# Miniprotein binders against Mucin-6 (MUC6): the designs that were tried, part 23

Target 1, 185 residues: Mucin-6 (MUC6), of Homo sapiens (Human) (q6w4x9r395to579)
Amino acid sequence: GHCSLEGGSFVTTFDARPYRFHGTCTYILLQSPQLPEDGALMAVYDKSGVSHSETSLVAVVYLSRQDKIVISQDEVVTNNGEAKWLPYKTRNITVFRQTSTHLQMATSFGLELVVQLRPIFQAYVTVGPQFRGQTRGLCGNFNGDTTDDFTTSMGIAEGTASLFVDSWRAGNCPAALERETDPCS
Short names: E, the ipSAE of ESMFold2; O, the ipSAE of OpenDDE; V2, 0.75 times the mean of E and O plus 0.25 times the DockQ between their complexes.

## First folded at step 4 (miniprotein)

Design xe17 (from xe0 with L47I; at its last look DockQ between E and O 0.67; V2 from the best seeds 0.00; counts 0 for: pae E 3.4 > 1.5)
Fold by OpenDDE base, second read of step 5:
Structure xe17 (fold): chain B 185 residues (1-185), chain A 95 residues (1-95)
Amino acid sequence: as target 1 above (185 residues)
Amino acid sequence: DAEELKKEIEELIREAEELLKEAERLLKEYLETGDPELLTKSILEAIEAIFLLREAARLAAQLGDKELVEKIEKLTEEALKLAIEAEKIYVEEHE
């Protein structure tokens, strides 16, 4: 399964459902029992301009009981908040520079993350077949059906991206917007 | 229902074409001026076009309209090429 966060506000789920939203919060991107130590992948969005439609992905966070890895445009921060030089390696996770513009997080448990740092901060998530039907979050449920990808954290299927996305907020943030609010942008 | 779906697909395609045209314009302008903001904007427009085309493709598959699918694929290829070209330019200039 492949999930992508592109263009600052575009998401394509594991089931190939594309949608867009404008939000400034941390969202659960991927949760699964297949991730060890209650692991979760999260996406951090922030304002990139003055308009409500000017939002962008600014960081990706992997969080478990044992590890916290924050990949942002400028640095990789670990459990103690210290920026690390690459490659960084834990027991089952390795973060390294793939290209001049791309970082990769490789794992031993079937999760791969590629992050494009520049010119646009983007993320690409790959999970193994063992994750089929066992994922939740903004990347969807990976069950081969695009029509139920907007399933909320409470297990309710939503018709709009905004309500779906809001249900996966990791904090108290403003509501997400589904459509562009600035007609001139 | 099928007609409405077809209209939606065609609208997505139209919007994607406009975005692609703008992206191309922006890239050309960048090549003339060297303004990095134009390059970034060009890439963003291309990505948005691709995104719209992905949705169009999803819907067209549901409709079973082969002609639309082919059109979408062609436009997607063009948009991808543009995005890749722009990103390549960025990489080359920052190595």
Scores: ipSAE 0.616, ipTM 0.827, lowest interface PAE 0.8, mean pLDDT 92
Fold by ESMFold2-Fast, scan of step 4:
Structure xe17 (fold): chain B 185 residues (1-185), chain A 95 residues (1-95)
Amino acid sequence: as target 1 above (185 residues)
Amino acid sequence: DAEELKKEIEELIREAEELLKEAERLLKEYLETGDPELLTKSILEAIEAIFLLREAARLAAQLGDKELVEKIEKLTEEALKLAIEAEKIYVEEHE
């Protein structure tokens, strides 16, 4: 299964359900019992630098009990708050430069992430067949049925993307108003 | 409602075609001026068109209209080719 985050604010789920992403927070892309050490993939969205989008992807995070790997649009890779030179390897994860404009995070547990850095920051998530029917988050439930891809964190299938997206917020959002104020006098 | 669904599909295709024309116009302007913002805008317009076409294809499949799905898939392939070509130009000029 393939899930994509493209063009600033567009998401296509593992079951090929496309929707537009709205919001400026950290969101859970993928949670699954197939991810070791309570692992989760997350996406950080902020106000867009792109003229036609309101919000855009600014970082992708892989979080587990052992690692917090952050890949940001500034082309910085950190783990547990420390900057890392590529290629960067842990026991089960390797982050490396796949092309001049792409980074790849390869894992031993059936998850692959490709991040396009330029000209537009985008992410592509690939999961093996063991994840089928065992995913939750913005990338959907990977059950072969697009009608329930908007399943919220409470397990309710919604007809609209907005309620679905809001349900997958991770932790507390930063103070959005402080970043959106324009002190032009 | 099949009739309402057809109207939604037609609107998605119309918007996607407008975005693709704009993406092509922006790419042409980039080739004349060298302004990198135009290249980025071209790619973004093409990506939005692809997104709308993916939704149109999903709805057309739900409607059971095989011919319509095939038409949308051809248009999606054209949009993908435009985006790929624009990204190749970006890489060539920034390698």
Scores: ipSAE 0.301, ipTM 0.699, lowest interface PAE 3.7, mean pLDDT 81
Fold by ESMFold2, look of step 6:
Structure xe17 (fold): chain B 185 residues (1-185), chain A 95 residues (1-95)
Amino acid sequence: as target 1 above (185 residues)
Amino acid sequence: DAEELKKEIEELIREAEELLKEAERLLKEYLETGDPELLTKSILEAIEAIFLLREAARLAAQLGDKELVEKIEKLTEEALKLAIEAEKIYVEEHE
């Protein structure tokens, strides 16, 4: 199964359903019982530095009870907030430089993540067949049916990407308008 | 409802074609000027076009219009080639 995060906020689910969204938050890409220690893959989006995007992917995070690995354009940061030189290895996870522009996180539990750092930060998630029907999040449920890929964290199939995406927010995402300086609104 | 779906598909295609024309223009201007913002914008425009075309293809397949799906997939291939070309130029110039 393949899920991708490309361009500003474009996503293709494990069932090949494309969508886009604009948001400034951390979102759950993938949860599954197949990930050890309550593992989850998350994506961080923020307001874009590019001229025509509202928001863009700025980091990908793997988080479990045992591991926290943050991959951003400039560094890999682990549990203590300390930047790491690559390759970085735990018992079941290895992060290494695949090419001059791509990093790879390989695991023993069927998750693979490839991150393109330049020119645009993009991410490509691959999961093994044991994940079929057992995923939740922005990458969809991997059940071979695109009609229910917009299933929210409460199990409700939505007709719009916006409601679906907002249901997968992780952590606090304060109101953006109160922090923005806007003399007209 | 089928006529509304066809109209939506055609609008997605038109928007994607406009984005591809702009992406080509931006890439050409990049090759003339070397302004890295133009290359980045070209890639983003091409990626947006690809996603519009993928949605159009999904809707066309839902409608059962095989000929329209094939047309959309060919245009998607053109958009993908443009994005790949622009990304390759970036990599080669920064290696």
Scores: ipSAE 0.315, ipTM 0.689, lowest interface PAE 3.4, mean pLDDT 82
ESMFold2 (binder alone), look of step 6: mean pLDDT 83; pTM 0.798
OpenDDE base, look of step 6: ipSAE 0.552; ipTM 0.807

Design xe30 (from xe0 with E55L R58E)
Fold by OpenDDE base, second read of step 5:
Structure xe30 (fold): chain B 185 residues (1-185), chain A 95 residues (1-95)
Amino acid sequence: as target 1 above (185 residues)
Amino acid sequence: DAEELKKEIEELIREAEELLKEAERLLKEYLETGDPELLTKSILEALEAIFLLRLAAELAAQLGDKELVEKIEKLTEEALKLAIEAEKIYVEEHE
């Protein structure tokens, strides 16, 4: 399964459903019992301009009971909050520079992450077949059905991206918007 | 339902066309001025156009409108070419 976060505010789920949203929060991208030690992949979005429609991905975070890895445009930060030189290696996770513009996080448990740092910060998530039907978050449920990808954290299928995305917030943040709205209309 | 869906697809296409036009303008301006922000913005606009067209493609497939599908494919090709060109320029200038 392949999930992509591109163009600043666009997501394509594991089931290949594309959607867009504008939010400034940390969201759960991927949770699964297949991730060891209660692991989760999260995405951090922030305002990139003056309008509410100018939002962008600014970091990707892998968090478990054992590890915390934050990949941002400028640095990789780990458990102690310090920037690490690459390659960085833990028991089952390795972060290394793939190209001049791309970083890769490789794992022993079937999760791969490629991050394009520049010119646009983008992320690409790959999971093994063992994850089928066992994923939740913004990347969807990986069951081959696009119509139920907008399943909330409470297990309810939503019709709009904004409500779906909001349900996966990892903090107390403003509500996400599905598309640009004219405040004067 | 079909009419509403068609309207939504056409709106997405329209937005994508506007974004693509702006992306092209930005790229040309970059080539004239050398302002790196213009290049980045051009890429971003092109990527957004591509994503809107992906949305449109998904809906058009549901509708079964061949004409719309062809239009989307054509625009997608143009947007991809622009994005690739801009990305290439960026990489070359930062090697």
Scores: ipSAE 0.514, ipTM 0.784, lowest interface PAE 0.9, mean pLDDT 92
Fold by ESMFold2-Fast, scan of step 4:
Structure xe30 (fold): chain B 185 residues (1-185), chain A 95 residues (1-95)
Amino acid sequence: as target 1 above (185 residues)
Amino acid sequence: DAEELKKEIEELIREAEELLKEAERLLKEYLETGDPELLTKSILEALEAIFLLRLAAELAAQLGDKELVEKIEKLTEEALKLAIEAEKIYVEEHE
């Protein structure tokens, strides 16, 4: 499965459902029992003056009991607060420069992250088949259903997406969505 | 709901078309001035147009409007072509 965070604040889930949101917080992107040591992938969003979405991705974080790897739009990679030279290798994770504009975090446990640094900061998450039906977070549940519990023939995804996103805010985040509905989005 | 959904689809398509036109204008201005900020903005706006069209396509599929879905897919192909071309120029210029 593939999940993408693109163009400011657009997300396409593992089940290929696209949505947009407006948020300035750290959000849980992916949690799963398949991730070792209580691992989670998180996305940090902040205000953007360039994006028509008004917010944009500024960092991706992989957090576990041993590691806090942060990949920032400023091309800085840290682990547990210390800047690291690439390639950076731990027991199960390698972060390296895949191209002049892309970084890759490869893992031994079926998770791969590719971060586009330039011209636009974007992230692409790939998970192996062992993650099917076992993911939660902004990237969705990866259950292969063409319908969501909140999607009916008459239902609109926009209001559902906002509440869905709000539910995945990280506990350390002070900011909350303003909860205003956009009449056209 | 069906009437409201159709209006939402039309607004998403309108936003996407405006972003695509602006992206084209920005790319043209970049080719004349060489200002890299214009190229970056052109790429971002083309990508945002693609995503709005993707949202529109999802809603149009719920309506069962095959002709509308096809129209959105053609606009998406145009937006993808622009984004790919602009990113190619970015790579050539900044590599």
Scores: ipSAE 0.272, ipTM 0.673, lowest interface PAE 3.8, mean pLDDT 80

Design xe36 (from xe0 with E37R T40L E87Y)
Fold by ESMFold2-Fast, scan of step 4:
Structure xe36 (fold): chain B 185 residues (1-185), chain A 95 residues (1-95)
Amino acid sequence: as target 1 above (185 residues)
Amino acid sequence: DAEELKKEIEELIREAEELLKEAERLLKEYLETGDPRLLLKSILEALEAIFLLREAARLAAQLGDKELVEKIEKLTEEALKLAIEAYKIYVEEHE
């Protein structure tokens, strides 16, 4: 399964449902019992600077009981708050420069992340078949049915992206709902 | 078992090659039709190929087959280049 975070604030879920949102928070992209040590993949969004109504991806975070790996648009990689030179390896995770403009985080547990640094900061998430039907977060539930892709953190299927997105906020963000746009029309 | 592991690696490479061929086909069709769904599907197929090739490389390293590891690395580069190119087109035309 594949999930993409593209063009600032566009997301395509594991079941291939595209949507766009506006928000300036850390959001949970992926939670799963398949991730070791209570692992979760998260995305940080901030204002784009071009319009006060637009937001863009500024960092991707992998958080577990052992690690807090942050990959930022400024090309800094940290783990548990300490800057790391690439390639950076732990027991189960390797972060390396794939090309001059792309970083990759490879894992032993079926999760891969490719981050484009330039010209626009973007992320691509790949999960193995063991994750099917066992994911939660902005990337959807990976069950083969797009009609319930907006399942909130409380387990409720929503018809709109804004309620869905707000339910997956993490950290100290304001609770105000943002307007949503349909990327397909 | 080394023989079983080799078969698993060959199957992963085969599946990845099929995905890459499909990704190329979808990208060409997109260039003819302009259908953005084809472009997104091309990106997703290429990314799946990268995932399978990463597993194949891990297993090939366990076998100590340097030539096979190099073959997998070249295919991974091709898949990533395709995904990057398709992504650039997507961003330029839809952002």
Scores: ipSAE 0.000, ipTM 0.117, lowest interface PAE 18.5, mean pLDDT 74

Design xe37 (from xe0 with T40Y L80R E87L V91L)
Fold by ESMFold2-Fast, scan of step 4:
Structure xe37 (fold): chain B 185 residues (1-185), chain A 95 residues (1-95)
Amino acid sequence: as target 1 above (185 residues)
Amino acid sequence: DAEELKKEIEELIREAEELLKEAERLLKEYLETGDPELLYKSILEALEAIFLLREAARLAAQLGDKELVEKIEKLTEEARKLAIEALKIYLEEHE
């Protein structure tokens, strides 16, 4: 299955449901029991443009019990806060420069991430068939049915993207805390 | 085998080009008929082309062929523009 984060604010889920959102926080893209060591793929969005109504992808994070790999639009790759030279290899994950404008994170557990650094920071997520029906987050549940692709972190299927997106905010961040006082509903 | 890798890259590019032509055809048909299924399929095929081109670029990079990588990246950018254009139309209709 394929999930894409394009044009700053467009998302297409594993079940091919496209949507757009306006968020300025870290969000869970993909969480699954198929990811080792409680792994999760996350996306960081920040304000774009003068109106603050537009948002753009600024970093992608793979977090597990052992690793916090951050790939940012500044072309910096870190793990647990330390900058890494590419290619960077762990037991199960390799991050390398695929082209002058693209980085790839390849894994042994059926997850692949490609990020476009220029001209616009974008991400493309591929998962193997073992993930079918076992994903949660902004990329959807990968069950072959788009009607429940807006399933929140609490397991509720929503009719709107805004409630869905807000439910997948990760941790404490200024934007998330600000939104807590006035959720998008 | 460098020769086998080149053939694989050529095949991936060929498949991606066919998907992009189909995506363009579907988008054109959508503009004539208004059938939302055609717009949806156009988006899916454009995105699939992008994923195939990513693999082609990876193999070209392994081959050390920087010129080929750049050509694939330009084609990928064209596919990306098509996908974004179709996505904008889709979301405007379904907002």
Scores: ipSAE 0.006, ipTM 0.382, lowest interface PAE 10.0, mean pLDDT 74
Fold by OpenDDE base, second read of step 5:
Structure xe37 (fold): chain B 185 residues (1-185), chain A 95 residues (1-95)
Amino acid sequence: as target 1 above (185 residues)
Amino acid sequence: DAEELKKEIEELIREAEELLKEAERLLKEYLETGDPELLYKSILEALEAIFLLREAARLAAQLGDKELVEKIEKLTEEARKLAIEALKIYLEEHE
């Protein structure tokens, strides 16, 4: 399964359903029992302009009971706020520079992450077949059905992206907007 | 409901076309002024156009409208070419 966060405010689920939203919060991108030690992948969005539609992905965070890895726009990998030099390796996770503009997080448990740092901060999540039907978050449920990808954290299928996205907030943040009102985002 | 779906697809296409037009304008202006912000914005809008067209393609496939699918594919290719061109310029200037 492949999930992509592109263009600052666009997401394509594991089931290949594209949607857009504007929010300034941290969201659960991927959660699954297949991730060890209660691991979860999160996406951090922030404002990138003056308009409410000017939002962008600014960081990706992998968090478990054992590890906290943050990949941000500053090309810095941090663990609990500490900057790490690449390549960075811990247990079953390795972060390294793939190209001049891309970082990669490789794992031994079937999760791969590629992050484009420039010119647009974008992320690409790949999970193995063992994750099929066992994922939740902004990347969807990876069950081959696009119609139920907007399943909330409470297990309810929503009709709008905004309500779906809001249900996966990791903190107290403003409500997400589904549609872009400013063409300059 | 097919009519409603078609209307949604057409709206997505319209938005994508507008974004693509603006992206082209921005790129042209960049080539004239050298303002890197224009280049960045051009890339972003081109990518947005591509994204909208992905959704349009998904919906058009559901509708089974071959003509719409073809139109979307053509626009997608156009947008992709623009994005790649602008991105290439950006990367070359930041090497």
Scores: ipSAE 0.338, ipTM 0.720, lowest interface PAE 1.2, mean pLDDT 91

Design xe38 (from xe0 with T40L L80R A83M I84E E87L)
Fold by ESMFold2-Fast, scan of step 4:
Parts: structure tokens; sequence; C-alpha cells
Structure xe38 (fold): chain B 185 residues (1-185), chain A 95 residues (1-95)
């Protein structure tokens, strides 16, 4: 299955449901028991000057008990807060420059991430068939049914994106709904 | 093996180009009919093309063929622009 983060604020889920959101937080893209050591893929959004979007993707994070790999729009790759030279290899993960404008994170556990650095920071997530029906987060549940793609962190299927997105916030940041109604933000 | 990689890259590019033609056709048909399923199909065809082009780029970079990488990047940007326009329309009008 394929999931994309495009145009600063567009997401297309593994079950092929597109939506937009306007949050400025870190969000859980993908959690699954198929990811080792409580692994999760996360996306960081900020206000970044992309036309047609109030918010833009600024970093993608892979977090587990052992690693915190951050790939940011300024082309810096860190693990556990330390900058790494590419290609960067661990036992199960390799991060390398695929082209002058794209980085790839390859894993041994069926997750692939490609990040476009220029002209707009974007991410493309691929998961193997073992992830079917076993994912949660902004990329959806990968069960072949788009009607429950907006399943919140509490397990409730929503008809619209706003409550769904807000439920997948990671870290201590204001609710997306409150931020979007702030006239000074 | 360089010749086998070139053949694989060429096939990935060919498949991506066909997907982009179909995505463009579907978007054009949507503009005539207003059928949101056509718009969604256009988005998905363009996204599939992007994934094929990223694999082609990986192999082309492995070959060290800068000209081929540049061609693939241009096709990827075309696919991205088409997908982004279709996404804007779909989300704003139908979600």
Amino acid sequence: as target 1 above (185 residues)
Amino acid sequence: DAEELKKEIEELIREAEELLKEAERLLKEYLETGDPELLLKSILEALEAIFLLREAARLAAQLGDKELVEKIEKLTEEARKLMEEALKIYVEEHE
C-alpha cells in the first residue's frame, strides 16, 4: 500500500482516500505492530508559505525505542539529535540520497519512505502486504474499506477529517480546530 | 546487468507515462461530467506514476546516468503538479 503527503497539506491514505488538513503539530502517520520496537512514522507540520496551504510538511520522523530519525526540509538527517552523513545505515534502516532532490529510507521490515526535498517538501510511504489491516494513523487503517479511513486514535470512525486529524496529534500542541479559529495565527 | 537495469528503468518510465496520460484523460473527463469518481481515479493514477518514477530514479542513480535521472525528475514533477491540482479540486468540491 501507498500513502502520500503532498502539496504541503494533502494526504492520500493507504485505502486511497484523499483529504486536507490545516494543523501545525507533529502527527502520527503510521503505527503498527509490524513496526519493530514500538516504531511509529510521524509528520511535522508548520506554517511555511506554500500557496493554497495554511500549513506545510517540514519534517518526517521515524521513532522507535532505539532510534529517532528526523528528515527535515532543510536536508538535514539526524538520529537521536545528532546529524548523520549519508548513506546512514543501522541494522534495519538505511537512509540515502536517491537523487539530488530525493532521500529514501529503506527498512528490513516492509516500510519504505521517499522524501522530496525540492521544490516542495513531500513524503511517499510504501508498506508491504503484511501491514494490511494492521495500520493506524493519518495514513488510515489499510483494510480495503475507505468508509472507515477516518478512524480516530480512540477507534471511532468519523465522516470528516478534522476530528480524525486532531486525534492523531503527537506531543503537546494546541488542538488543530482551536488553532484554525485563531485570527492571529 | 547495466543493460538489464536500463530495460527495467525504460519499462518503469513507460508504465508511468501511460498512467499520467490516463490521469490527464480522467481529469479532462471530470471537467466535462463532474463525476468525483473520475477525479479520484485521476489522483490515484498520478500517485501510482510517482511511485514508479521514484523506483526508476533509484535505478537510474545506481547506474550513474545523470541525464536519465533528470528526465525522470521532470516526469515526476509533471505527475506531482497534475496530482496536486486534482487533489485541490477533489478536496474543495467533494470532501
Scores: ipSAE 0.259, ipTM 0.678, lowest interface PAE 4.2, mean pLDDT 81

Design xe39 (from xe0 with T40I L47I F51W L80K E87F)
Fold by ESMFold2-Fast, scan of step 4:
Structure xe39 (fold): chain B 185 residues (1-185), chain A 95 residues (1-95)
Amino acid sequence: as target 1 above (185 residues)
Amino acid sequence: DAEELKKEIEELIREAEELLKEAERLLKEYLETGDPELLIKSILEAIEAIWLLREAARLAAQLGDKELVEKIEKLTEEAKKLAIEAFKIYVEEHE
């Protein structure tokens, strides 16, 4: 499955459901029992001066018991708070420059992350078939049915993206607002 | 339900059309001034238009309106062409 974070505030789930939101927080992008050592992917959003949505992706974080890998829009990669030169390798994870504008995080457990650094910061998540039906977070549940892609952190399927997005906040931030359709006003 | 769906689709299309026109305007201004902020804004707005059109296409498929689907597909292709063109310019000048 493929999940993408594009254009500052747009997400396409593993089941290919697109949505947008406005928020300045860290959100859980992907949790799964298939990730070792209680691993999770997280996405950091902040105010943007260049995006129509006025918020944009500024960093992607992979967090486990052993690692806290942060890839930021400033092209800085850190693990557990220390800056790393690429290519950077741990036991199960390698981060390297795939092209002049893209970084890749490859893993031994069926997760791949590609980050576009320029001209806009974007992220693309690929997971193997073992993740099917076993994912939670902004990327959806990967069960082949888009109608329940907005499953909250409490396990409830919601009809709107705003409640879904807010349930996956990982920090002490105000609630985010989701705008799938703007009123004419 | 069908009327509510149709209004939602129309609003998504209108917002996408406005973003696409603005992205085209920004790209033209960039070609005259060389201001990289305009190029980046053009790319972002074109991508935003693509995502709004994808949502509109999903809803139009549920509605079963063939003419609406064709209109959305045409607009989506225009938005993609603009985004690709602007991105190529960015890569050429910065990489």
Scores: ipSAE 0.000, ipTM 0.293, lowest interface PAE 12.1, mean pLDDT 74

Design xe40 (from xe0 with E37L T40A E87I V91Y H94E)
Fold by ESMFold2-Fast, scan of step 4:
Structure xe40 (fold): chain B 185 residues (1-185), chain A 95 residues (1-95)
Amino acid sequence: as target 1 above (185 residues)
Amino acid sequence: DAEELKKEIEELIREAEELLKEAERLLKEYLETGDPLLLAKSILEALEAIFLLREAARLAAQLGDKELVEKIEKLTEEALKLAIEAIKIYYEEEE
């Protein structure tokens, strides 16, 4: 399966459901029992005027009990707060420069992340078939049914992106808005 | 179907081993010729092998075959070592 974070605030889930949102927080992209040591992939969004959105992707984080790997739009890679020169290897994860404008995080557990650094910071997540029906987060549940791709962290299927996105906030941040003047957000 | 699952695992391992041999061949050819496309292809094929081996490991664990899981994990470590060596060369060339 393939999930993409493009053009500032556009997301396409593993089941190919596209949506957009406005948010300035860290959000859970992917949680799965297939990820070792309670691993999770997260996305950090901040204020920006890029690609029809007031917010855009600024960093991607892989967090487990052993590692906190951060890849930022400033082309800095850290693990557990310390800057790392590429290629960087842990037991099951390698981060390297795939092209002059792309970084890749390859893993032994069926997860691959490609980050486009320039001209616009974007991320592409690929997971093996073992993740089918076993994912949660902004990238959806990968079950072949798009009607429940907006399943919140509480297990409720929502009809709108804003409630779905808000349920996957990883920090104490402002609620995501579809429009800045939306009274429901 | 345990027998069908075992055949699928064996095919994934076979494909991964073939990709790893090709990745090693490409890396060796790169070291002789300096062609950056060979280096890039070596990296991509090693990473594809890792991906296939992880799926094989998942299926082997589902089958309950601990020895097969350990064999696949050893192959995965070999693939990762090759990928890292090739990536290190690639990164150094970028500088």
Scores: ipSAE 0.000, ipTM 0.107, lowest interface PAE 18.7, mean pLDDT 71

Design xe42 (from xe0 with L80R E87Q Y90F V91I)
Fold by ESMFold2-Fast, scan of step 4:
Structure xe42 (fold): chain B 185 residues (1-185), chain A 95 residues (1-95)
Amino acid sequence: as target 1 above (185 residues)
Amino acid sequence: DAEELKKEIEELIREAEELLKEAERLLKEYLETGDPELLTKSILEALEAIFLLREAARLAAQLGDKELVEKIEKLTEEARKLAIEAQKIFIEEHE
C-alpha cells in the first residue's frame, strides 16, 4: 500500500482517500504492530511562508524504543539528536540519497519512505502486504474501505478531516485551523 | 550489469507511462460520467506510476546517468500534477 504527503498539506491514505488539512504539530502518520519495538512514523507540519492559514510538511520522524530518526526539509538527518552522514545504516534501517533531490529510508520490516527535498518537501510511504488492515494514523487503516479512513485515535470514524487529523496529534498543539470566507471582505 | 539495469529502468518507465495514460483516461471518463469509482482508480494508478518512477530514478542514479534521472524526475512531476488534480476533485466532491 502507498500513502503520500504532497503539496504541503495534501495526504492520500493507503486506501486512496485524499484530504487536506491545516495544522502545526507532529502527527502520527503510521502505527502498526508490524513495526518493531513500538515503532511509529510521524510527520511534522509548520506554517508555510507568510500565510498563517497554510501549513507544510517540514520533517518526517521514525520513532521506536531504540531510534528517533528525523529527516528534515533542510536536508539534515539525525538519530537520537545526533547528525548523521549519508548513507546511514542501523541494524534494520538504511537512509541514503536516492537522487540529488530525494532521500530514501529502507527497512527490513516492510516499510519504505521516500522524501523529496526540492522544490517542495514531500513524503511517500510504502508498506508491504503484511500491513493490510493493521495500520492506524493519518495514512488510514489499509483495509480496502475508504469510508472508515478517518478513524480517530479513539476508534471513531469521522466524516471530516479536521477531527480525524486533530486526534492524531503527538503533543500539546493547536487544533487544525478551519478556513472561513468572510462575505464582506 | 549496466545493460540489465538499463533494461529494468526502461521497463519501469514503460509501466509508469501506461499507468499515467490509464489514470488520465479514467479521470476524463469520470468528468463525463460522474462515476466515483473511476476517480478513485485514477488516483491509485497515478500514485502507482509515481512509485515506479522513483524506483526507476534510483536505478538510473546508480548507473550515473544524470540525463536519464532528469527525464524521470520530469515525468514524475507530471504524474504528481495529475495525482494532485484528481485529489482536489475528490476532496471537493466528498467534503
Scores: ipSAE 0.005, ipTM 0.402, lowest interface PAE 10.1, mean pLDDT 77

